# VH-VL binders against Exodeoxyribonuclease I (sbcB), part 16

Target 1, 149 residues: Exodeoxyribonuclease I (sbcB), of Buchnera aphidicola subsp. Schizaphis graminum (q8k923r203to351)
Amino acid sequence: PKLFDFFFKYRKKNELCRLIDIEKFTPIIYVSSYFGALRQNMSCILPLSWDLHNKNILISIDLFKDIDKLIVFCKTVSISNISIKDLFDLGIVLVYLNRCPILAPIKVIRKEDTNRLNFKKYFYYKKINLVKKNYFLIDLVKNVLLKKN
Short names: E, the ipSAE of ESMFold2; O, the ipSAE of OpenDDE; V2, 0.75 times the mean of E and O plus 0.25 times the DockQ between their complexes.

## First folded at step 10 (VH-VL; framework fv_olinvacimab)

Design w2 (from y2 with heavy chain E31S Y55W; at its last fold request DockQ between E and O 0.05; V2 from the best seeds 0.00; counts 0 for: pae O 5.6 > 2, grease 19 > 18.9, placed apart)
Fold by ESMFold2, look of step 10:
Structure w2 (fold): chain C 149 residues (1-149), chain A 118 residues (1-118), chain B 107 residues (1-107)
Amino acid sequence: as target 1 above (149 residues)
Amino acid sequence: QMQLVQSGAEVKKPGASVKLSCKASGYTFTSYYMHWVRQAPGQRLEWMGEIRAGWGNTDYNEKFKSRVTITVDKSASTAYMELSSLRSEDTAVYYCARGDYYLYFDYWGQGTLVTVSS
Amino acid sequence: NFMLTQPPSVSVSPGKTARITCRGDNIGSKYVHWYQQRPGQAPVLVMYYDSDRPSGIPERFSGSNSGNTATLTISGVEAGDEADYYCQVWDDSSDWVFGTGTKVTVL
């Protein structure tokens, strides 16, 4: 199938960066054991920002998660009390481009794989809009990650 | 199985407030949005606002934002909508409707008629 | 503001096909949903994501969406299909937008 050929083509960092369009809020597919076998080791993520100090780290949001929960948590809990584990549990994902991550544009998902992979692209439109309306989240996440470094 | 039951009809004078209820059953109330949509006589449906039942965050149609408050009581699986500073133009049937991150409304309450007359 | 316009009414004979249009600027780039509202009743979802049918909606209901026009098509129209029909989209600027409504009369 076309998916295997695509993954071979986009393994280098400079080719992977061509999939990433933070300014247009473009979601991408991320295949990783991080998500677990129940989720077929994949998710749709929304790239948010590059890390301030480590340019190999792409800070993203897992669009399979409850985005309202993440937003409310970040608005109501003092930043001093927010741990990086809290953010990971709520959907923040770090992609390390120097570790040859498997990334793909959403268009390579075949229709028959959509149900098997539990992929519903239209759910992401409202979630992406929630992120746009709550842009403070991006700076908050960057600051929490900075304090851990 | 799934059901949205709304409070009864209301008659109000201009300047008053009304608080409508919508009781949900047959699903996990805290996992969904609840929306409020109204329909004036002979008019189209008009979205007023939403609440994420589990977390209490809201978003409102700009037209109503200064006069509408949507809340939930999670223990009663009930959503509320309060509309203040009523005008005769607010005479309408008010519906609650369930949604989620999908882009449509899958279940609707029976509607509550609010009549505002002086 | 994103706007959706529908014809006020459509008349159709039993057994024939009703076509209900919903016009909006570049509506083909959005997902369109349709609701049926029988007299004195709440709306009921009859089509979503342009062409997907909810459980319990007959196959004679179909939908399409391209360019500036979305269409709900009811083939083999029955008396029970007489109702008001509303299209709806979600838009990131205007949020939840409903069409002007179309009264389908079966005569």
Scores: ipSAE 0.476, ipTM 0.816, lowest interface PAE 2.6, mean pLDDT 88
Fold by OpenDDE, look of step 10:
Structure w2 (fold): chain C 149 residues (1-149), chain A 118 residues (1-118), chain B 107 residues (1-107)
Amino acid sequence: as target 1 above (149 residues)
Amino acid sequence: QMQLVQSGAEVKKPGASVKLSCKASGYTFTSYYMHWVRQAPGQRLEWMGEIRAGWGNTDYNEKFKSRVTITVDKSASTAYMELSSLRSEDTAVYYCARGDYYLYFDYWGQGTLVTVSS
Amino acid sequence: NFMLTQPPSVSVSPGKTARITCRGDNIGSKYVHWYQQRPGQAPVLVMYYDSDRPSGIPERFSGSNSGNTATLTISGVEAGDEADYYCQVWDDSSDWVFGTGTKVTVL
């Protein structure tokens, strides 16, 4: 109940922006049908960058996905051969802030609620670290999206 | 049943290198990380490094980065850890341990004693 | 560097309760995992994510974590519980960190 109240309270764009910290690699909870019922329509996402053409589009990565696969893919496949679909399949997610997405800080999921909500946020921290150690990924994703738009 | 079986005890001189093996069975080897953790006599466990078995990506403890190399043979479901420029302080039991994106180690090898003495 | 401190030893009589603490700055904000290491054996995971028990670990084992202290509690201690116990976390800067270890002796 508190979680949902929080989601509704911070649906305004100005409030949502306060949750987003690109520089500090702060993960956030994203509720969307994009993730499907099996995932309870939610995931923990890592904001990577704002879109270069549209400041309302937040480029993120779904931390549920295999980050290692994404990293290896980006290292081995020429950027010219990378499609947007490839990125999406590998976990890149675009969040449209102007659509009033449901976002919340990860802290709203208390440890005691983790099992209840089946939200294993503990899986995400190592992945975030991988992204930090592979910062090139952010620039690559930005460039791919730039070329394809 | 999931199992990690490590190579036998090693005795080395200072300055030498040692390469230990860890053979995995009972699970999809390439789907997990393999970590190496050592324990000097009477001391705490110390993380040395990891490898993504499926891709070969590695990450090392800065303390060992210059001397440790972790590799895998996917066809043999075996992970390796090579430690060079051995010192007496490297005398320890070395463990391989399975990991994933979760930040703990759920299965451990039986350990390999490495003794470094002149 | 992130550090974890444990008492070096805990003595307990059979049937009583042993409490093993693991201290670290704001450790409550992290998930703590625990390993049991019997003499001459490899570590075994006995608690993960503060309070979750792996399959095969008896309910006598429980865990908590808040503030600066995580605690592994072993109720109804048995002779077989005599071992070294290590807490462990993952830290952004220090990666995998283990505690100093606690030797539990069953009197």
Scores: ipSAE 0.037, ipTM 0.700, lowest interface PAE 5.0, mean pLDDT 89
ESMFold2 (binder alone), look of step 10: mean pLDDT 92; pTM 0.934
ESMFold2, fold request of step 11: ipSAE 0.385, 0.405, 0.364; ipTM 0.793, 0.775, 0.779
ESMFold2 (binder alone), fold request of step 11: mean pLDDT 93, 93, 93; pTM 0.941, 0.942, 0.940
OpenDDE, fold request of step 11: ipSAE 0.012, 0.016, 0.032; ipTM 0.644, 0.677, 0.683

Design w3 (from y6 with heavy chain E31S S100R; at its last look DockQ between E and O 0.06; V2 from the best seeds 0.00; counts 0 for: pae E 13.1 > 2, placed apart)
Fold by OpenDDE, look of step 10:
Structure w3 (fold): chain C 149 residues (1-149), chain A 118 residues (1-118), chain B 107 residues (1-107)
Amino acid sequence: as target 1 above (149 residues)
Amino acid sequence: QMQLVQSGAEVKKPGASVKLSCKASGYTFTSYYMHWVRQAPGQRLEWMGEIRAGYGNTDYNEKFKSRVTITVDKSASTAYMELSSLRSEDTAVYYCARGRYYLYFDYWGQGTLVTVSS
Amino acid sequence: NFMLTQPPSVSVSPGKTARITCRGDNIGSKYVHWYQQRPGQAPVLVMYYDSDRPSGIPERFSGSNSGNTATLTISGVEAGDEADYYCQVWDDSSDWVFGTGTKVTVL
């Protein structure tokens, strides 16, 4: 109930932007059918950067995915050989703010919901730390998107 | 605290080259981009180019591409900008500025005046 | 070649509100950043992502961006706000582009 109230309150683009802090690597909850029913149609995502072509697009990482695989892939494969599909398969997520996506801070996940949603905060933050140690990933993803779009 | 300190003023003749430096401190130098921006007297800011400090990749304004070279010394946390074939029109204050993942320039050097005159 | 156009000057009395516009084709689809440059000083970031304030920038500074116009609004203008202000965007063809600049004079 409280979660839904939050979603409705902050669906406006300006309000959604306030939840996003790419500089501090602040994870957020993203509710979308993109993640499928098995994942309760939601994930914890890490905002990485704003798209340079369209400010309505937020480039993020799905923290449910294997971040190590993504990093290794990006280190070993030439940027010219990286497809958008590859990035998506490895956990890159584009959030379109102009489509009024359902976003929320992780604090809206109650303790009693943790097991139900299989929400493991500790593991998410470990992955975030991994991303922080690999800043090149952000630039690479941005460059691939710039070249492919 | 983050700080960018640039080299001193330069006076050059037309046709000469100038190499400016920008020393960074207070943050991980190799984790950010460094941009160079100039401003002629009474004119607007003009972007010249950028370098990925950790890797050395560069991108230049097409206007300056044939004359500008941006480099870094990671061991010294210092960025450099060399401009060749100087013209009187190159007289300007040149700034280095830290870029955050191509997003915005959050810290600027104090600027370096370059005067080109015969 | 993408261009950003600003009014050359804006005059405002102390305590009043100054509005600085930045015009560009479909600029509303781009993130606009703003820089303040006091006389004889280097530029300082005062607004980013259209409406986000860096640490240390007072709340009387605000930003908006839609259509073909971005706006930096300074409420309760003070003498210290007298400066040149530049908008900035990234463009596919031109990379980083700065506006023509606006001189804000506090009367």
Scores: ipSAE 0.013, ipTM 0.630, lowest interface PAE 8.8, mean pLDDT 87
Fold by ESMFold2, look of step 10:
Structure w3 (fold): chain C 149 residues (1-149), chain A 118 residues (1-118), chain B 107 residues (1-107)
Amino acid sequence: as target 1 above (149 residues)
Amino acid sequence: QMQLVQSGAEVKKPGASVKLSCKASGYTFTSYYMHWVRQAPGQRLEWMGEIRAGYGNTDYNEKFKSRVTITVDKSASTAYMELSSLRSEDTAVYYCARGRYYLYFDYWGQGTLVTVSS
Amino acid sequence: NFMLTQPPSVSVSPGKTARITCRGDNIGSKYVHWYQQRPGQAPVLVMYYDSDRPSGIPERFSGSNSGNTATLTISGVEAGDEADYYCQVWDDSSDWVFGTGTKVTVL
């Protein structure tokens, strides 16, 4: 209801881009059936980069996933052996801005609801710092996605 | 099994151009970037530019951007670097190296000496 | 432009420890890679991501990076370690940047 009211306010790319701050590593809430009903069809994601060839695609990381596993995988597996599905399984998420995705800032979640939705900033701070220290991840993901026709 | 084999030494006059080659084997050429790095006598290594072998996207060090062109021949698994308007300061060993945007250069060619003198 | 400064030379006795520094503004926020270059040869990667060793590099090579200084440490130095050593980072304004180089001499 308060979250759902927010959904209707921000639907188009130009409106949604006000929520996205890649430079400041600002996490946001993404509501999608992609995450499944057991996860309440939502997660906290960290925007990483725009796709090189389709600027409607925002490449992000699902902060509920084990970021250490994604980093180790990307450091140790030869790029020729990395599939797009591997990246999705390990937490890479694509947001298509031209398909009216449901995005919200974390502040839309009322304080009393933050534990229920598992969005405490402390739990994600360490994960965001891991991404900052691993500059290569962004380039590697973009290169693997370039294998799409 | 992996190799980067570069073309032979060149002697050029000021104002000329040189085109160097780097033939790759033992890996999937189109899945990696190829970089070009030079080293003047007694000087540090200097990155010149890169190419994404699979797509042909290039990026150049601003210092060389007006004079350098990097290309690939995918069917020959070969990268090329052409440097125009040569000066005596361009006398150096030129290396090709495999890598990625945020990653290290894990394999290097043997180097090609280019001498520019009048 | 981003700059990496190394001492021009380091002398070390066989069996002792060589420490090669690489200084740059807030280099601790970047990943540092290290290359060994023997005379007349191409560089060889000896350390990446600050402290990771490629296959075939002995465990006596180690690395660290914090603040404004990254360090490559070679313990139990052998005559075969005599070479030039270069640090490297990627920077969004300067692209790939190599350090000034350090000649390690074993005496």
Scores: ipSAE 0.008, ipTM 0.520, lowest interface PAE 13.1, mean pLDDT 84
ESMFold2 (binder alone), look of step 10: mean pLDDT 92; pTM 0.939

Design w4 (from y2 with heavy chain Y102P, light chain Y31W; at its last look DockQ between E and O 0.57; V2 from the best seeds 0.00; counts 0 for: loop humanness VL .298 < .304, pae E 10.3 > 2)
Fold by ESMFold2, look of step 10:
Structure w4 (fold): chain C 149 residues (1-149), chain A 118 residues (1-118), chain B 107 residues (1-107)
Amino acid sequence: as target 1 above (149 residues)
Amino acid sequence: QMQLVQSGAEVKKPGASVKLSCKASGYTFTEYYMHWVRQAPGQRLEWMGEIRAGYGNTDYNEKFKSRVTITVDKSASTAYMELSSLRSEDTAVYYCARGDYPLYFDYWGQGTLVTVSS
Amino acid sequence: NFMLTQPPSVSVSPGKTARITCRGDNIGSKWVHWYQQRPGQAPVLVMYYDSDRPSGIPERFSGSNSGNTATLTISGVEAGDEADYYCQVWDDSSDWVFGTGTKVTVL
């Protein structure tokens, strides 16, 4: 299907929530200037959890980032010494569903378009398994995000 | 310029262990994965496991997980694979191969023959 | 366990085209990499991401991947192309998986 038609169809939270399946570890495409022009203003993200206090915030992980590095950091550094900036630098991303973010299922990107956009979707499935095997990461991130900084 | 140089052939008895080495040169060792792949005579290639050289985290093929240990010495730019409780079916050529996580294996060592015989 | 099946052998005359297939369930949704292994030698990467050639691999090597079949095509086959060829994917349930291998014989 045509990417822009799909993106423009899903504008409100109730429509966007149909793309999100945390329990099945379903990756999605997120288009945002947050990622920068060199990354085509997009990434493949893995939804991890809803924020504990604000159900408009979807806590996700940027699958372009080095997930091994994030896991090792979270195992090595005491939770009291982990800052919100550390998590963002290592790939944690907040998606605000009440701000009409541009989301799409990963399957709408054709294989050849994925390569041209430097978007290698099969890298992500191995990284998703790493997150599954390190489930403590999800609770750790939720708890760190409760801290004010 | 890039090279993966493996340790020499080994002959072992059943039940013993073997530890193979793979010395890397010509690239930044800590930025890549090192994989171990074996090939029994006349058989296909079989992935055994991997290590992220810079961080030391590993992942293993379930078939070998109870018997294989992959490690690195970052200062020597060398990866190791140790296989324990050897059997005759472990007779194979063992390769190290470099990968940029998670990519294809773009450079391979020359292989190390391990022979397990009574 | 994810399986990749290749024909055991392919015979081809010099100068003709060899086509080596790699079959797997929905392999078209996966990136396929190909390795050439000459007798007694280490494997060499000859194709990655279905159809990209590493530096030093001649343009007569090409690849495709759709549906349940990936194919490595060698046009203008030379005697030096006689080798075993393995496809490879990464799979969520099985990690790195190699195909069963295809011996290409140049007659």
Scores: ipSAE 0.008, ipTM 0.603, lowest interface PAE 10.3, mean pLDDT 84
Fold by OpenDDE, look of step 10:
Structure w4 (fold): chain C 149 residues (1-149), chain A 118 residues (1-118), chain B 107 residues (1-107)
Amino acid sequence: as target 1 above (149 residues)
Amino acid sequence: QMQLVQSGAEVKKPGASVKLSCKASGYTFTEYYMHWVRQAPGQRLEWMGEIRAGYGNTDYNEKFKSRVTITVDKSASTAYMELSSLRSEDTAVYYCARGDYPLYFDYWGQGTLVTVSS
Amino acid sequence: NFMLTQPPSVSVSPGKTARITCRGDNIGSKWVHWYQQRPGQAPVLVMYYDSDRPSGIPERFSGSNSGNTATLTISGVEAGDEADYYCQVWDDSSDWVFGTGTKVTVL
């Protein structure tokens, strides 16, 4: 109940921006039909960067996806051969702040709700660490999106 | 059945290096994490580091980060842990342990005694 | 660094109940796992996610976690339960952390 209360109270763009900390690699909860009913329309995402063309677009990664696959893909495939679809398939997610997305800090997730929501905090933070160690991913994703948009 | 079999006991001098092995069987090696945990005589379990066997990504306890290297040979379903600049305080039983999907350590090796003495 | 503190020892008579505590700041907000280590043997997982029991572990074993204390409870203690028990958590700053360990002696 507290989670949903938070979702409804903090949907304004100004409030949402406060949740986003790209520099500190702070993960956030994102509720969207994009993730489907099987995932309860929810994921933990890691903000990576703002879009270079539109400051209302937040480039993120779905921490449910296999980050290692993304890393290997980006290391082995030439940037010229990487499509936007490839990135999306590998977990890149665009969040449109001007659409009043449902975002919340992970701290609102109670331990008793973790099983219900299939929230695996350890996995997410380990994946965040992988992203930190492979910072090139951020620049690569930005460049691919820049070229393809 | 899942099993982790570790290499035999080691005796080393201070300043030397040791490389232990952990051979996995009974499951898909590349789908899990492998952890290394040590236990000095009469002391608590101490986590040293982990590796995602399928990709080789590692994370280490800060205490050992400068001296420990964890690797895998996927073709042999074997994980390795190398500890350098050995000290007497490194005398311990070293365990490998599988990290399951929920990441708790559900299977353990039998342990390897490493003795560091002058 | 995040720390887990356990009592050094717990003595219990056969058939009675042993309670092993694991204390840590706001440990109730973390998932706690437990391992049993008999003398000269490797650790064995006996409890995970506070209260979930692995296959093969008797129902005599149960777990709870709230506030600053997690507890492993062993009812109807048997001689074979004599071992060291370790709690474990994952922490954002310290990664995997084990408790100080508790020696359970069956009198």
Scores: ipSAE 0.013, ipTM 0.641, lowest interface PAE 8.2, mean pLDDT 88
ESMFold2 (binder alone), look of step 10: mean pLDDT 92; pTM 0.929

Design w5 (at its last look DockQ between E and O 0.63; V2 from the best seeds 0.00; counts 0 for: pae E 6.6 > 2)
Fold by ESMFold2, look of step 10:
Structure w5 (fold): chain C 149 residues (1-149), chain A 119 residues (1-119), chain B 107 residues (1-107)
Amino acid sequence: as target 1 above (149 residues)
Amino acid sequence: QMQLVQSGAEVKKPGASVKLSCKASGYTFTEYYMHWVRQAPGQRLEWMGEIRAGYGNTDYNEKFKSRVTITVDKSASTAYMELSSLRSEDTAVYYCARGDYYGLYFDYWGQGTLVTVSS
Amino acid sequence: NFMLTQPPSVSVSPGKTARITCRGDNIGSKYVHWYQQRPGQAPVLVMYYDSDRPSGIPERFSGSNSGNTATLTISGVEAGDEADYYCQVWDDSSDWVFGTGTKVTVL
């Protein structure tokens, strides 16, 4: 019930921006059919950066995905050979704030609800540390999106 | 059946190095982390480091970071741990242990390898 | 850094309940995992994410975690439960922290 109320309260861009703290690497819940019904149309995402040209686009990473795989791919494949599809397949997610996406802070999900939804928030802290240690990834993703394969 | 089979016991002098092996079978080696955890006689378990078997990236406990190297041979489904500049305090049983792809706990353990460092 | 302490030993009669505590500052905000180590053997995972049992671990093993204390509870204790038990957490600074260990003796 509180999670549902939260989803309907925070739908406009300026309200949603208060949930986003890129500098503190704060993960958030994103509800979207993009993730599919098997994942209850939900994921925990980590905001990485705003897009270079469109400030309505929040470049994020799906913490359900294998972050090691993404990092190694980006370190070993030449940037000219990295497509946008490669990044999406490896976990990069674009959130369009002007489309009223459903976002919520992780703290809104109780520990019992996290277990029931297979959303155990402590699963993600190791992955967040991987992103912190590999901050080059953010500039790489922004440049690939600018290139637009 | 899933197994982690480790190399045999080692006796070393201080200042030497040791390289231990851990052969995995019964699961897709490249989809998991391999960890190394040691236990000195009568002491608690102590994590040394990890490797993502499929990609070769590593992370180490700061206590051992300057002396430990973890590697894999994907074709042999085998992980290795090398500990250099051995001290008598490094006398311990060394375990390899599998972590799931989230890497939060150790679900399978090798039998352990005793390394004795004596003058 | 993050520290986990356990009582050094617990003695329990067959058929009774053993409670093994693991204390850490605000450990209830972390997931706790438990390992059983019989003499001369490798550790075996017996509980993970506070209260989840791996397949093959009997239902008499249960776990809880709140505040500053996590507890592994073994009801109906059998002789085969005699072992050392370690709690473990993962800290987000890449530290895998094990507890000090508790020897369970079945008398």
Scores: ipSAE 0.070, ipTM 0.682, lowest interface PAE 6.6, mean pLDDT 85
Fold by OpenDDE, look of step 10:
Structure w5 (fold): chain C 149 residues (1-149), chain A 119 residues (1-119), chain B 107 residues (1-107)
Amino acid sequence: as target 1 above (149 residues)
Amino acid sequence: QMQLVQSGAEVKKPGASVKLSCKASGYTFTEYYMHWVRQAPGQRLEWMGEIRAGYGNTDYNEKFKSRVTITVDKSASTAYMELSSLRSEDTAVYYCARGDYYGLYFDYWGQGTLVTVSS
Amino acid sequence: NFMLTQPPSVSVSPGKTARITCRGDNIGSKYVHWYQQRPGQAPVLVMYYDSDRPSGIPERFSGSNSGNTATLTISGVEAGDEADYYCQVWDDSSDWVFGTGTKVTVL
């Protein structure tokens, strides 16, 4: 509870956009019931791309998920056989900016709070590096989402 | 309980290759990273590379990328490190070290393997 | 190329406190791990995530990290603490980086 006092609650789209830097692969904190009580309704997500049809939708990856699993899955399964559910199960997250999501920069989280929430900085940056090294993932996810819509 | 047992000492000529093994026991091999770290006599620890044992994806120190290959035999719970084009400067003790599920730190180390490269 | 610099040696009397520094640009933004290596032995993890102790590591060992310096503190130093100590970080550009190492001598 006290941790939330450190969060900047960005509700307006213009403010939210300031947190989102796809090009620099900047992770952000996302507070949502989507992640459940066990995760304190919070995750660190990596923005990957804007949806091709709606720029209010931010395609991200949940950095709590096993990125290697996602990568392997995307390498071994034909794109035509990949469902949206598969992507979601493997860590893809859609953030709807028009719904005033709660986002915050990770820099506002102290290490002690990070530990309490089981956010490990190296943990996330290692995963981010994996995404960078497997950039095909971004295009693949975009394409899958496009085809399924 | 958890243990990493490495292969024995090696003596090689310059230009040769060496392949070291690291057998893991006491934990689920495929759920962790395995790192290779070397230490030349009187020198600091030097990270060579890592492998996600369950998936086989690797990452190498740029310094060694052209000469090092890290592999695993999941059925044998064994990691391997092959270093080619050996030179005298490669004389060192080579360690395997377990990284946790996400490779966050090296919590268990092998006993080390001395590799001597001399003409 | 990210680098970690440690003092080559630290001498300490039994029962006193040894402080081993690890310097790196903005190292405070990274998690630092520490390893102890006794002569002729493999390294042993003694601190991770700046200040977390692995099981079996006594409370005499503590860690901190801020700014450009991480510090491993060993209070109540014992003869068995004589070893080389290495800090370690992960860097986006350099991957895993070890410090230059510090030899702790118990006088």
Scores: ipSAE 0.084, ipTM 0.733, lowest interface PAE 4.1, mean pLDDT 89
ESMFold2 (binder alone), look of step 10: mean pLDDT 92; pTM 0.929

